# VH-VL binders against Large ribosomal subunit protein eL31 (rpl31e): the designs that were tried, part 41

Target 1, 104 residues: Large ribosomal subunit protein eL31 (rpl31e), of Aeropyrum pernix (q9yd25)
Amino acid sequence: MPSEGTWVYVVNLRRVYWGRRTRRAIRAVRMVREFVRRHTKADEVVIDNELNNYIWSRSREKPPARVKIIVSIREEEPEEGGERIRKAVVRLAGRKLRPGRYKG
Short names: E, the ipSAE of ESMFold2; O, the ipSAE of OpenDDE; V2, 0.75 times the mean of E and O plus 0.25 times the DockQ between their complexes.

## First folded at step 21 (VH-VL; framework fv_ciduvectamig_arm2)

Design z2 (from y2 with heavy chain Q102E; at its last look DockQ between E and O 0.10; V2 from the best seeds 0.00; counts 0 for: pae E 2.2 > 2, placed apart)
Fold by OpenDDE, look of step 21:
Structure z2 (fold): chain C 104 residues (1-104), chain A 124 residues (1-124), chain B 110 residues (1-110)
Amino acid sequence: as target 1 above (104 residues)
Amino acid sequence: QVQLQQSGPRLVRPSQTLSLTCAISGDSVSSDSAAWSWIRQSPSRGLEWLGRTYYREKWYNDYAVSVKSRITVNPDTSRNQFTLQLNSVTPEDTALYYCAREDYDSFGWYFDYWGQGTLVTVSS
Amino acid sequence: QSALTQPASVSGSPGQSITISCTGTSSDVGGWDYVTWYQQHPDKAPKVLLYYVSNKPSGVSSRFSGSKSGNTASLTISGLQAEDQADYHCSSYTYSSTWVFGGGTKLTVL
């Protein structure tokens, strides 16, 4: 994987339905985060607010079965002489970016 | 490369309408990855964002609360420009006005290209 | 007055490291992860240095870095150079998807 770039993934979230109903949406978000960490080796994963809202859009018990995401990766050096931090921002694919949208 | 060229009157009388134009080159006013803003600067108020226009399948506008009742930001696709209209101006509207492109870079939005600025003085 | 508060001025000698703070004073700020920093030289338009607290656009020197703690964002300039003498502005999104700016900080290189 390149140090920086943008990638598109489809995350299968169906497994969250095997667990407790009241925590399905939370687990779905966690699943996305873990998926991105595994595939991008990111030290920090930020879930976009729109993606989060989409996962919760029906209810906490009914997350989508699958989600298409856009993952942006950047390596940053927060301080001179410091270690590089690999950061990933995860957004909902298929939606146009609007100014002033919040990240999770 | 993107360039923004501003034009318009530099002197406006109180109660009149301030009008400025920002011509775009190197990008489109109807770009689905950018927004087009007006920002002003004065010694007393510093930098102040006024409003934006942008196209996402349809046109949108956002305005600062401080000027919302008086401001209009309009795109002109035929000329690839956008305009600022500020009604009922007072001396408090005296400022250096900038047009700017609000663009996205991986993680967020910021103003990456600016016009040259237009000093507008409100005086009788 | 403004939603964001900056010191009016800071100074430093060449080679030193200086920090400019940006403190939120209003609940209208949409979150501290959305702080953007701009550099402005005399008679020039602002230039973006950092966005999303600590992210740098391409072409920005590694001498500029950003951080946040609580309701305060900070811009740090290491290895201060004469060309760094300028005004520095912090900004942030609001909950209404608008921008607010700090009052600006004048940096003097001694």
Scores: ipSAE 0.067, ipTM 0.727, lowest interface PAE 2.0, mean pLDDT 88
Fold by ESMFold2, look of step 21:
Structure z2 (fold): chain C 104 residues (1-104), chain A 124 residues (1-124), chain B 110 residues (1-110)
Amino acid sequence: as target 1 above (104 residues)
Amino acid sequence: QVQLQQSGPRLVRPSQTLSLTCAISGDSVSSDSAAWSWIRQSPSRGLEWLGRTYYREKWYNDYAVSVKSRITVNPDTSRNQFTLQLNSVTPEDTALYYCAREDYDSFGWYFDYWGQGTLVTVSS
Amino acid sequence: QSALTQPASVSGSPGQSITISCTGTSSDVGGWDYVTWYQQHPDKAPKVLLYYVSNKPSGVSSRFSGSKSGNTASLTISGLQAEDQADYHCSSYTYSSTWVFGGGTKLTVL
């Protein structure tokens, strides 16, 4: 289980092209969310507008084959007496950032 | 080094459109590693982010809820600049207006370059 | 009203340490790690002091430090100096893909 921190990942989205053509961009966004949930064990995943817009930028049928993302993972106390919640917030990474750990 | 140079009128009448321009040197307005914002400042409200434009295979905008119905931020790639248009202004829109860059290639995310500021007064 | 709450003013004597708070919500300060502090001297544009809660750009004094707990971020200035007299603004990214700012804090060096 990864600790709190910030990581840069490259997500391979090629498998979205193995399904229905008209759902490729929707499936690409879902694949990013599922990738993040699996790798971070987050209870909640927040995807920034810019990342979503990038995936949809060409058409719903032509999402990018891979995408670089920045994921910040944290635990938060939701309310009085509640268990801590792991949240992951995700944005598009700039081209110069290398995959790996950046803050923790 | 990146430099942002602002221009535009300093006096605008109520109900008219406020229009400002930010010229960019040392970077491209169409850079897929940046976003271009307008921020204003008044003594009573402090700093207020208004909106941005950015290019990711096509042009997109995000706007603050408070101005979303009145604001447009447009790029001009031929002049390497971007503009603010704020429609139907009132005296409450009187402020010092800044343009600023967001950098996406660094680890952090903040406004790293600012224009010089333009004080716009809205009055009759 | 600003989206983030800062004290309107703080003061301190040279050599002391001062802390400025910035309180938001779980959808901004508590929801993202993109909390930034800006210093602004009179008639100048804001200048970044800290980004990503606690990181320093080159040229920023080691006397500035930052932290966050829950929905509150803090800027600490140690070894207060006369030139630290300025306005200080916090900002945060939000779940709505927008930026919000605090109302600003005027620091007076006595």
Scores: ipSAE 0.496, ipTM 0.848, lowest interface PAE 2.2, mean pLDDT 87
ESMFold2 (binder alone), look of step 21: mean pLDDT 91; pTM 0.932

Design z3 (from y2 with heavy chain Q102L; at its last look DockQ between E and O 0.66; V2 from the best seeds 0.66)
Fold by ESMFold2, look of step 21:
Structure z3 (fold): chain C 104 residues (1-104), chain A 124 residues (1-124), chain B 110 residues (1-110)
Amino acid sequence: as target 1 above (104 residues)
Amino acid sequence: QVQLQQSGPRLVRPSQTLSLTCAISGDSVSSDSAAWSWIRQSPSRGLEWLGRTYYREKWYNDYAVSVKSRITVNPDTSRNQFTLQLNSVTPEDTALYYCARLDYDSFGWYFDYWGQGTLVTVSS
Amino acid sequence: QSALTQPASVSGSPGQSITISCTGTSSDVGGWDYVTWYQQHPDKAPKVLLYYVSNKPSGVSSRFSGSKSGNTASLTISGLQAEDQADYHCSSYTYSSTWVFGGGTKLTVL
């Protein structure tokens, strides 16, 4: 809904523990991606490798129960003939960074 | 307030290993809200990010392609410091070396604290 | 991997405005908004001037401003003063989760 900007979210990942243990980290990354799509209406979501590493850090079976992310949203007009693409780039945020909007 | 204090030899012979240490006060090298980097500066190349170490439930490293075959950045949690080890140096590695912090608990996300710099000369 | 391109030097007279460019690729300046400008005076470590393209830390003069279009970021210094004589470096985060810097720009105040 918002045009462009930067937001901090906390994503609850606890539901991945209700599924297969060997796919929990994979499902956690997918859950983050889908969370971002839902909350930002992004067409494309880029997840930073450091955020991915954090989700996998303990094991594929023990992703963190919550993760704080920072999402930068922008609209891009693709080269020639394309509709504007809403793109979200996502990185790991520090645990003390308050959720909310972060661009004036 | 965070302070970064560098130490290490300033003259290194070609083919030897350049080793520098960055001691941290006011923060922890194992903070999961920071990353710890080495950055060097020379007249011919300007500023050059070399690599980092960071803790996210375990230790990780990322290194610049230009040095990845020769570089190691290691934490030392007991002494609250981190080190640069650059192997097989040549005169092209002569530079002013900085350590620096990236803080994840603020939106800024830039290198906010820098060491004082160590000029390392690689010469015969 | 890709170095960011800055002019090697720029100059201006007191009171004028100058602009320093920083050109990268779609994988760094164009791909992330973590574009940072550092000011560096002789014998000192770089000091952050602008972050996230255009945001200012506390204590940075309103004379400094930043912008980005496509793969190029710009630093503008208005009301040029003698103390602005320094080296200016841009940096960007990359899709490889690394940081890259521009070659630096030496600003001379005439």
Scores: ipSAE 0.634, ipTM 0.864, lowest interface PAE 1.4, mean pLDDT 88
Fold by OpenDDE, look of step 21:
Structure z3 (fold): chain C 104 residues (1-104), chain A 124 residues (1-124), chain B 110 residues (1-110)
Amino acid sequence: as target 1 above (104 residues)
Amino acid sequence: QVQLQQSGPRLVRPSQTLSLTCAISGDSVSSDSAAWSWIRQSPSRGLEWLGRTYYREKWYNDYAVSVKSRITVNPDTSRNQFTLQLNSVTPEDTALYYCARLDYDSFGWYFDYWGQGTLVTVSS
Amino acid sequence: QSALTQPASVSGSPGQSITISCTGTSSDVGGWDYVTWYQQHPDKAPKVLLYYVSNKPSGVSSRFSGSKSGNTASLTISGLQAEDQADYHCSSYTYSSTWVFGGGTKLTVL
């Protein structure tokens, strides 16, 4: 994957329903985070509040089965000249967006 | 075509509540591809985002830290509008207030439609 | 709430190219490409020129372009025209799901 860019994914969250009801939403958020880490190799993944809210919108027991996300990847250099950190921000994607890469 | 029409008083006394309404046409306040926002503008502070309301299977609000304790943005689905309430106003809240739509149907986000603006003066 | 930094004013002659900068911290702008530029004429609401650093909505002139380097986004206006005289605002979406604006830049066409 490129060092920087924007990607749209559809994440299947149905597996969270196989687990404990009270933790389904939490697990869903975690699944999204792990999905992004695996696909982008990001060192840090930030979940946007809107996306988080959407996952929790019905209840902690009823997360959406699927979610379309937009992932923005940025490589940042620490101010002190340390190693580059790959950071990904994950947001709720608009309905018109199709899975794939988008360039700014 | 989306249009936003603002209404409300233009003069508010200190410590009172500033109230504005933004009527929506050409779109729904409960659209899942929009966030309905209030933004104000003053010579001293420039443009300042205040807050938004949006529907994603449920209603949510986000507010700027600077006004979070005093602000309420509410949708009205029956009238297809949304409102701004700002409590305990001071002269510092004197500004040109805009309602705006934030578009989510792109890989970028921006305010694509704006109301006409309402100058609100806080004065004794 | 953090603010983006813009020059207070810029000027240019017709036909020239000018650039307006928008600088933020890594937590505000530097780390992300969610930078939007707005044009505002007197007594008018802001109008979007660029979003996601360099993308143009339909109807925006090709004379407007955007770029980003480090923590600074830039708006370039080529072939400056009298109608370009306006205020220009940069904006960014934050990690806290809020929006911030720059202080605005007044562009004068000489």
Scores: ipSAE 0.687, ipTM 0.906, lowest interface PAE 1.0, mean pLDDT 91
ESMFold2 (binder alone), look of step 21: mean pLDDT 91; pTM 0.934

Design z4 (from y2 with light chain S91T; at its last look DockQ between E and O 0.65; V2 from the best seeds 0.00; counts 0 for: loop humanness VL .300 < .304)
Fold by ESMFold2, look of step 21:
Structure z4 (fold): chain C 104 residues (1-104), chain A 124 residues (1-124), chain B 110 residues (1-110)
Amino acid sequence: as target 1 above (104 residues)
Amino acid sequence: QVQLQQSGPRLVRPSQTLSLTCAISGDSVSSDSAAWSWIRQSPSRGLEWLGRTYYREKWYNDYAVSVKSRITVNPDTSRNQFTLQLNSVTPEDTALYYCARQDYDSFGWYFDYWGQGTLVTVSS
Amino acid sequence: QSALTQPASVSGSPGQSITISCTGTSSDVGGWDYVTWYQQHPDKAPKVLLYYVSNKPSGVSSRFSGSKSGNTASLTISGLQAEDQADYHCTSYTYSSTWVFGGGTKLTVL
């Protein structure tokens, strides 16, 4: 089990529909970030523009109920040799890509 | 099997617009499992990704910073093709132009199908 | 965003191992793991050798391997053969949702 790697997840976003309508897409993006932090223990999460565009594509009030993501995680050393950080970079996955760990 | 067939003029005058077309067979330009790119190659610059178009509920584009002010990549769903328009060309735009597909149902995310290439010369 | 730096040329004898470097920035090679190497023979479109830094598509020889450290990715070819004489291109995804390529490396097998 490497500390680095690639995972495909399906994130359930349906709960954003039970809150304020005007903030649903914003909360959906936040839910993806928190999902990734929780499942990967990442210190930093970078959301690709294409994933963000998909979440907003219908309207700010109608984000998708589910989204499939690919998460790449690695540890990086900061510029002056401080403690390494765990960084996740996240992009939109095609709908046929199976969830799970991709070991390469 | 996906095939990409390119067409367009091979000689363009400076200050004019370069226009190329890429016709798709074996896939749909509006597939939400793909993105469609233009990439050019010259001896002095090597390969250079120019931009893409893709459909995710709506049409989106991403363009390389170096050409962002001059480039447009448009889909044509009815003809199942996509086009490159590059405005205000100079001799530095002389290159071999490729269209290419990127597959989103694979985590590899590389350019898996390429057009045959079109050598475009910009000369007075 | 910036073009990736590759050596213009590299050479080796049959059976030797060689390495081609690809140096970018923290916003591309250092920021994403979507680093891809393409091999290109004369008059042909580029063809993928390695993706996601080190993964091989089916049909690619085990002689090709890849790695990354910091902002530099490396392609290593072991057991050089005459057919390996080609141009090699690296590319990386960027934080601006774009792709950038290296300038290309011409490999000569002596």
Scores: ipSAE 0.563, ipTM 0.859, lowest interface PAE 1.9, mean pLDDT 87
Fold by OpenDDE, look of step 21:
Structure z4 (fold): chain C 104 residues (1-104), chain A 124 residues (1-124), chain B 110 residues (1-110)
Amino acid sequence: as target 1 above (104 residues)
Amino acid sequence: QVQLQQSGPRLVRPSQTLSLTCAISGDSVSSDSAAWSWIRQSPSRGLEWLGRTYYREKWYNDYAVSVKSRITVNPDTSRNQFTLQLNSVTPEDTALYYCARQDYDSFGWYFDYWGQGTLVTVSS
Amino acid sequence: QSALTQPASVSGSPGQSITISCTGTSSDVGGWDYVTWYQQHPDKAPKVLLYYVSNKPSGVSSRFSGSKSGNTASLTISGLQAEDQADYHCTSYTYSSTWVFGGGTKLTVL
């Protein structure tokens, strides 16, 4: 993957329904975070508030089975200096957006 | 085509509530690919985003920190409109108020359609 | 929530190229690339020029372009024309699902 860029993914969250009902939404968010970490190798993953709200929209027991996300990747240098940190910001994608890489 | 039509009083007294309505045509207030915002503009503060309402399986609201304690943005699905209520107004709330739509089917989530604007003056 | 920083005014002659900057802190530029530029003529609502730093909606002139370096986004207008005289606003989407605007820049075509 490039050091910086924007990607659209569809994340299948159905597996969260195999676990405890009261923790499904939490697991869904975690699943998204881990998905992004694996695909982008980001050191830090930020879940947008709107995306979080969408995952919790029905209840903590009924997260969506699938979610389309936009992932923005950036490498940042710490203010104090040191090694670059790869950061990924994850937002809710619109219905018409197609999975893949987008330039911007 | 999407159109936004604003209405409401243009004069409000201090400590009272500012109320505006934005009527939507060509789209639905409950669209899951849109968000509906209020933005105001003044010479001293420029453009300022105030808050929005949007539907994602249920209704959500986001508000700017500067007005969070005083603001309410409500949808009205029956009339396909959304409203702004700003409580305890002061002269600092004098501004040109806009309603606007954000499109989520593209990148950026920018405001693609705007109302005509409503100048609201707070004065005793 | 802090606003983005823009120059109060810029000016140029017809045919020239001008640049308007929009600077924020890393926290203010929530999402880095989610910077949008608006053009606003007198007594009109803002109109989007650029989104996602450099993307143009349909109908926007090729004379408008955008870039970003660090925490500064830039709008460049080439081949300046009289009709370009307007206010220009930058905005950014935050991680908290809010929007912050710059102070606006008044462009005068001499």
Scores: ipSAE 0.617, ipTM 0.897, lowest interface PAE 1.3, mean pLDDT 91
ESMFold2 (binder alone), look of step 21: mean pLDDT 88; pTM 0.888

Design z5 (from y2 with heavy chain D62E; at its last read DockQ between E and O 0.71; V2 from the best seeds 0.77)
Fold by ESMFold2, fold request of step 22:
Structure z5 (fold): chain C 104 residues (1-104), chain A 124 residues (1-124), chain B 110 residues (1-110)
Amino acid sequence: as target 1 above (104 residues)
Amino acid sequence: QVQLQQSGPRLVRPSQTLSLTCAISGDSVSSDSAAWSWIRQSPSRGLEWLGRTYYREKWYNEYAVSVKSRITVNPDTSRNQFTLQLNSVTPEDTALYYCARQDYDSFGWYFDYWGQGTLVTVSS
Amino acid sequence: QSALTQPASVSGSPGQSITISCTGTSSDVGGWDYVTWYQQHPDKAPKVLLYYVSNKPSGVSSRFSGSKSGNTASLTISGLQAEDQADYHCSSYTYSSTWVFGGGTKLTVL
């Protein structure tokens, strides 16, 4: 909804444990991407490697139950031309950052 | 208050390994609130981020593309320090080397504490 | 060969305004909002001047401001003073989870 801004969220990942255990970390990353798309209406979501590392850190079968993220959105023009897109870039947040809006 | 103290040789011969140490006081190298980086500075290149180590359930590294094949950054929890190893150095690696901290609990995520700097010369 | 392009030097007279540019790519300056400016006086480590494009830490003068458009970030110093004579460095986070710096800009106060 907003055109630009920065937010900290806590994402509940417990639902990934409902399905096949060998794909839980893959589904956890997808849950984060879908969460961000829902909350920001982003066309594209870029997930920082540190966030991905954390989700996979214990094993593919044991993703964390929750993860705190910082999401920044903006609109940009694709390199090949075309309509402007809304992009969200996401990194792992420190555990002491409070959820909420930080800029924008 | 966090303080970073560097040590290591100031002269290294070409093809050898450059090794530097950064000792930490006022924080823990294993804190999941921080990342620990090496940054170097030369007149021809300015500042150049080399890599970091950080802890989240286990240890991870990220390295600059330009040095990724030659660099290792390791924590040492027993001595509360972290190290830089840069293999196969050339005179182009002559620089003032800094260690630096970032804070994951800060919104700004900038390098807030720096070591005193170590000028390393690679020659003869 | 710095990843971000800054002018090598810039000068201005006391009381004037100057702007230092920092140009990167869509995968760094244009891709993330973690764009930081550092001020460095001789024989000292860099210290943060602006973070997240335009935010100031406590103790940084209101004379310093920052902005970004596309792949270019800008640092503006208004009301130049003699103590502003220093090197200025920009940095950005990248899509490869790395940091890149500009080559630095030497500001001379005339």
Scores: ipSAE 0.753, ipTM 0.912, lowest interface PAE 1.0, mean pLDDT 90
Fold by OpenDDE, last read:
Structure z5 (fold): chain C 104 residues (1-104), chain A 124 residues (1-124), chain B 110 residues (1-110)
Amino acid sequence: as target 1 above (104 residues)
Amino acid sequence: QVQLQQSGPRLVRPSQTLSLTCAISGDSVSSDSAAWSWIRQSPSRGLEWLGRTYYREKWYNEYAVSVKSRITVNPDTSRNQFTLQLNSVTPEDTALYYCARQDYDSFGWYFDYWGQGTLVTVSS
Amino acid sequence: QSALTQPASVSGSPGQSITISCTGTSSDVGGWDYVTWYQQHPDKAPKVLLYYVSNKPSGVSSRFSGSKSGNTASLTISGLQAEDQADYHCSSYTYSSTWVFGGGTKLTVL
């Protein structure tokens, strides 16, 4: 698994269509979050609003079957004596970007 | 080659609405691989991102907290441009205003193309 | 929204190396990977120098480099030249899906 860096992934969201229609978009967002957690072991996963918007863009019932995302993984130092945490920021990737590692 | 051409009044009275237009060439305002922002610059506040509009199967807007209650960024697909409206302006809104693009087909997610800038003065 | 903190000004002689810092808080940065540096000459719009802390777009001189430590990103300009005299701005994505800028740094080449 990636320690730190920036990655482009394609997340298959088709499985959300197997469940309740009214919760497909919610499940899609959750699926993205869990996908990132599994791949990065991040303590926190931040999903950019644009990515969230895109997932919901057609309706709660019609999320995209796949989404290309950029994931940035870093450990952040707390400001006031807290514990270091591993964070992943997830945003929407342009369609022309290729999956893979972009920054170590 | 992407070009952004700004237009609009350079003088606005207090409490009135600041309105600017950014005409796009070499790209589309409705591109699903771009986002279109307004940024202003002043000696007191430096550069300040104000808001943006983008199309991802649907139109969306995002605004800075500092101006959210007063700002509207609208796309115009027919003219391939987007506009800025800032209501209830005060002298603090005096600034050099830029429109700018973010390209999503590149890795960087930064503002790569900028308009020429429009100095807007808020004064009685 | 709060801005990132930069020194108001820095100066150096031709050939020297200078560093400009950009400091923020966790609330102001959506991950320090998203730090971007811009160069701005007096009558021009900002131009990107570095993105994702240390990556360079095409056409940017190798004299420009970037790093980060803790909550501080740094732009280093080596082999300082007269044309480097400009304002430099750092920027970052926020966890609120917005963008913030530093106050800008005026670089004077002596």
Scores: ipSAE 0.876, ipTM 0.941, lowest interface PAE 0.5, mean pLDDT 93
ESMFold2, look of step 21: ipSAE 0.686; ipTM 0.890
ESMFold2 (binder alone), look of step 21: mean pLDDT 90; pTM 0.912
OpenDDE, look of step 21: ipSAE 0.822; ipTM 0.926
ESMFold2, fold request of step 22: ipSAE 0.730, 0.715; ipTM 0.908, 0.903
ESMFold2 (binder alone), fold request of step 22: mean pLDDT 91, 90, 90; pTM 0.932, 0.918, 0.911
OpenDDE, fold request of step 22: ipSAE 0.854, 0.846, 0.853; ipTM 0.932, 0.932, 0.934
ESMFold2, last read: ipSAE 0.684, 0.713, 0.694; ipTM 0.899, 0.904, 0.902
ESMFold2 (binder alone), last read: mean pLDDT 90, 90, 90; pTM 0.926, 0.914, 0.914
OpenDDE, last read: ipSAE 0.861, 0.874; ipTM 0.940, 0.941

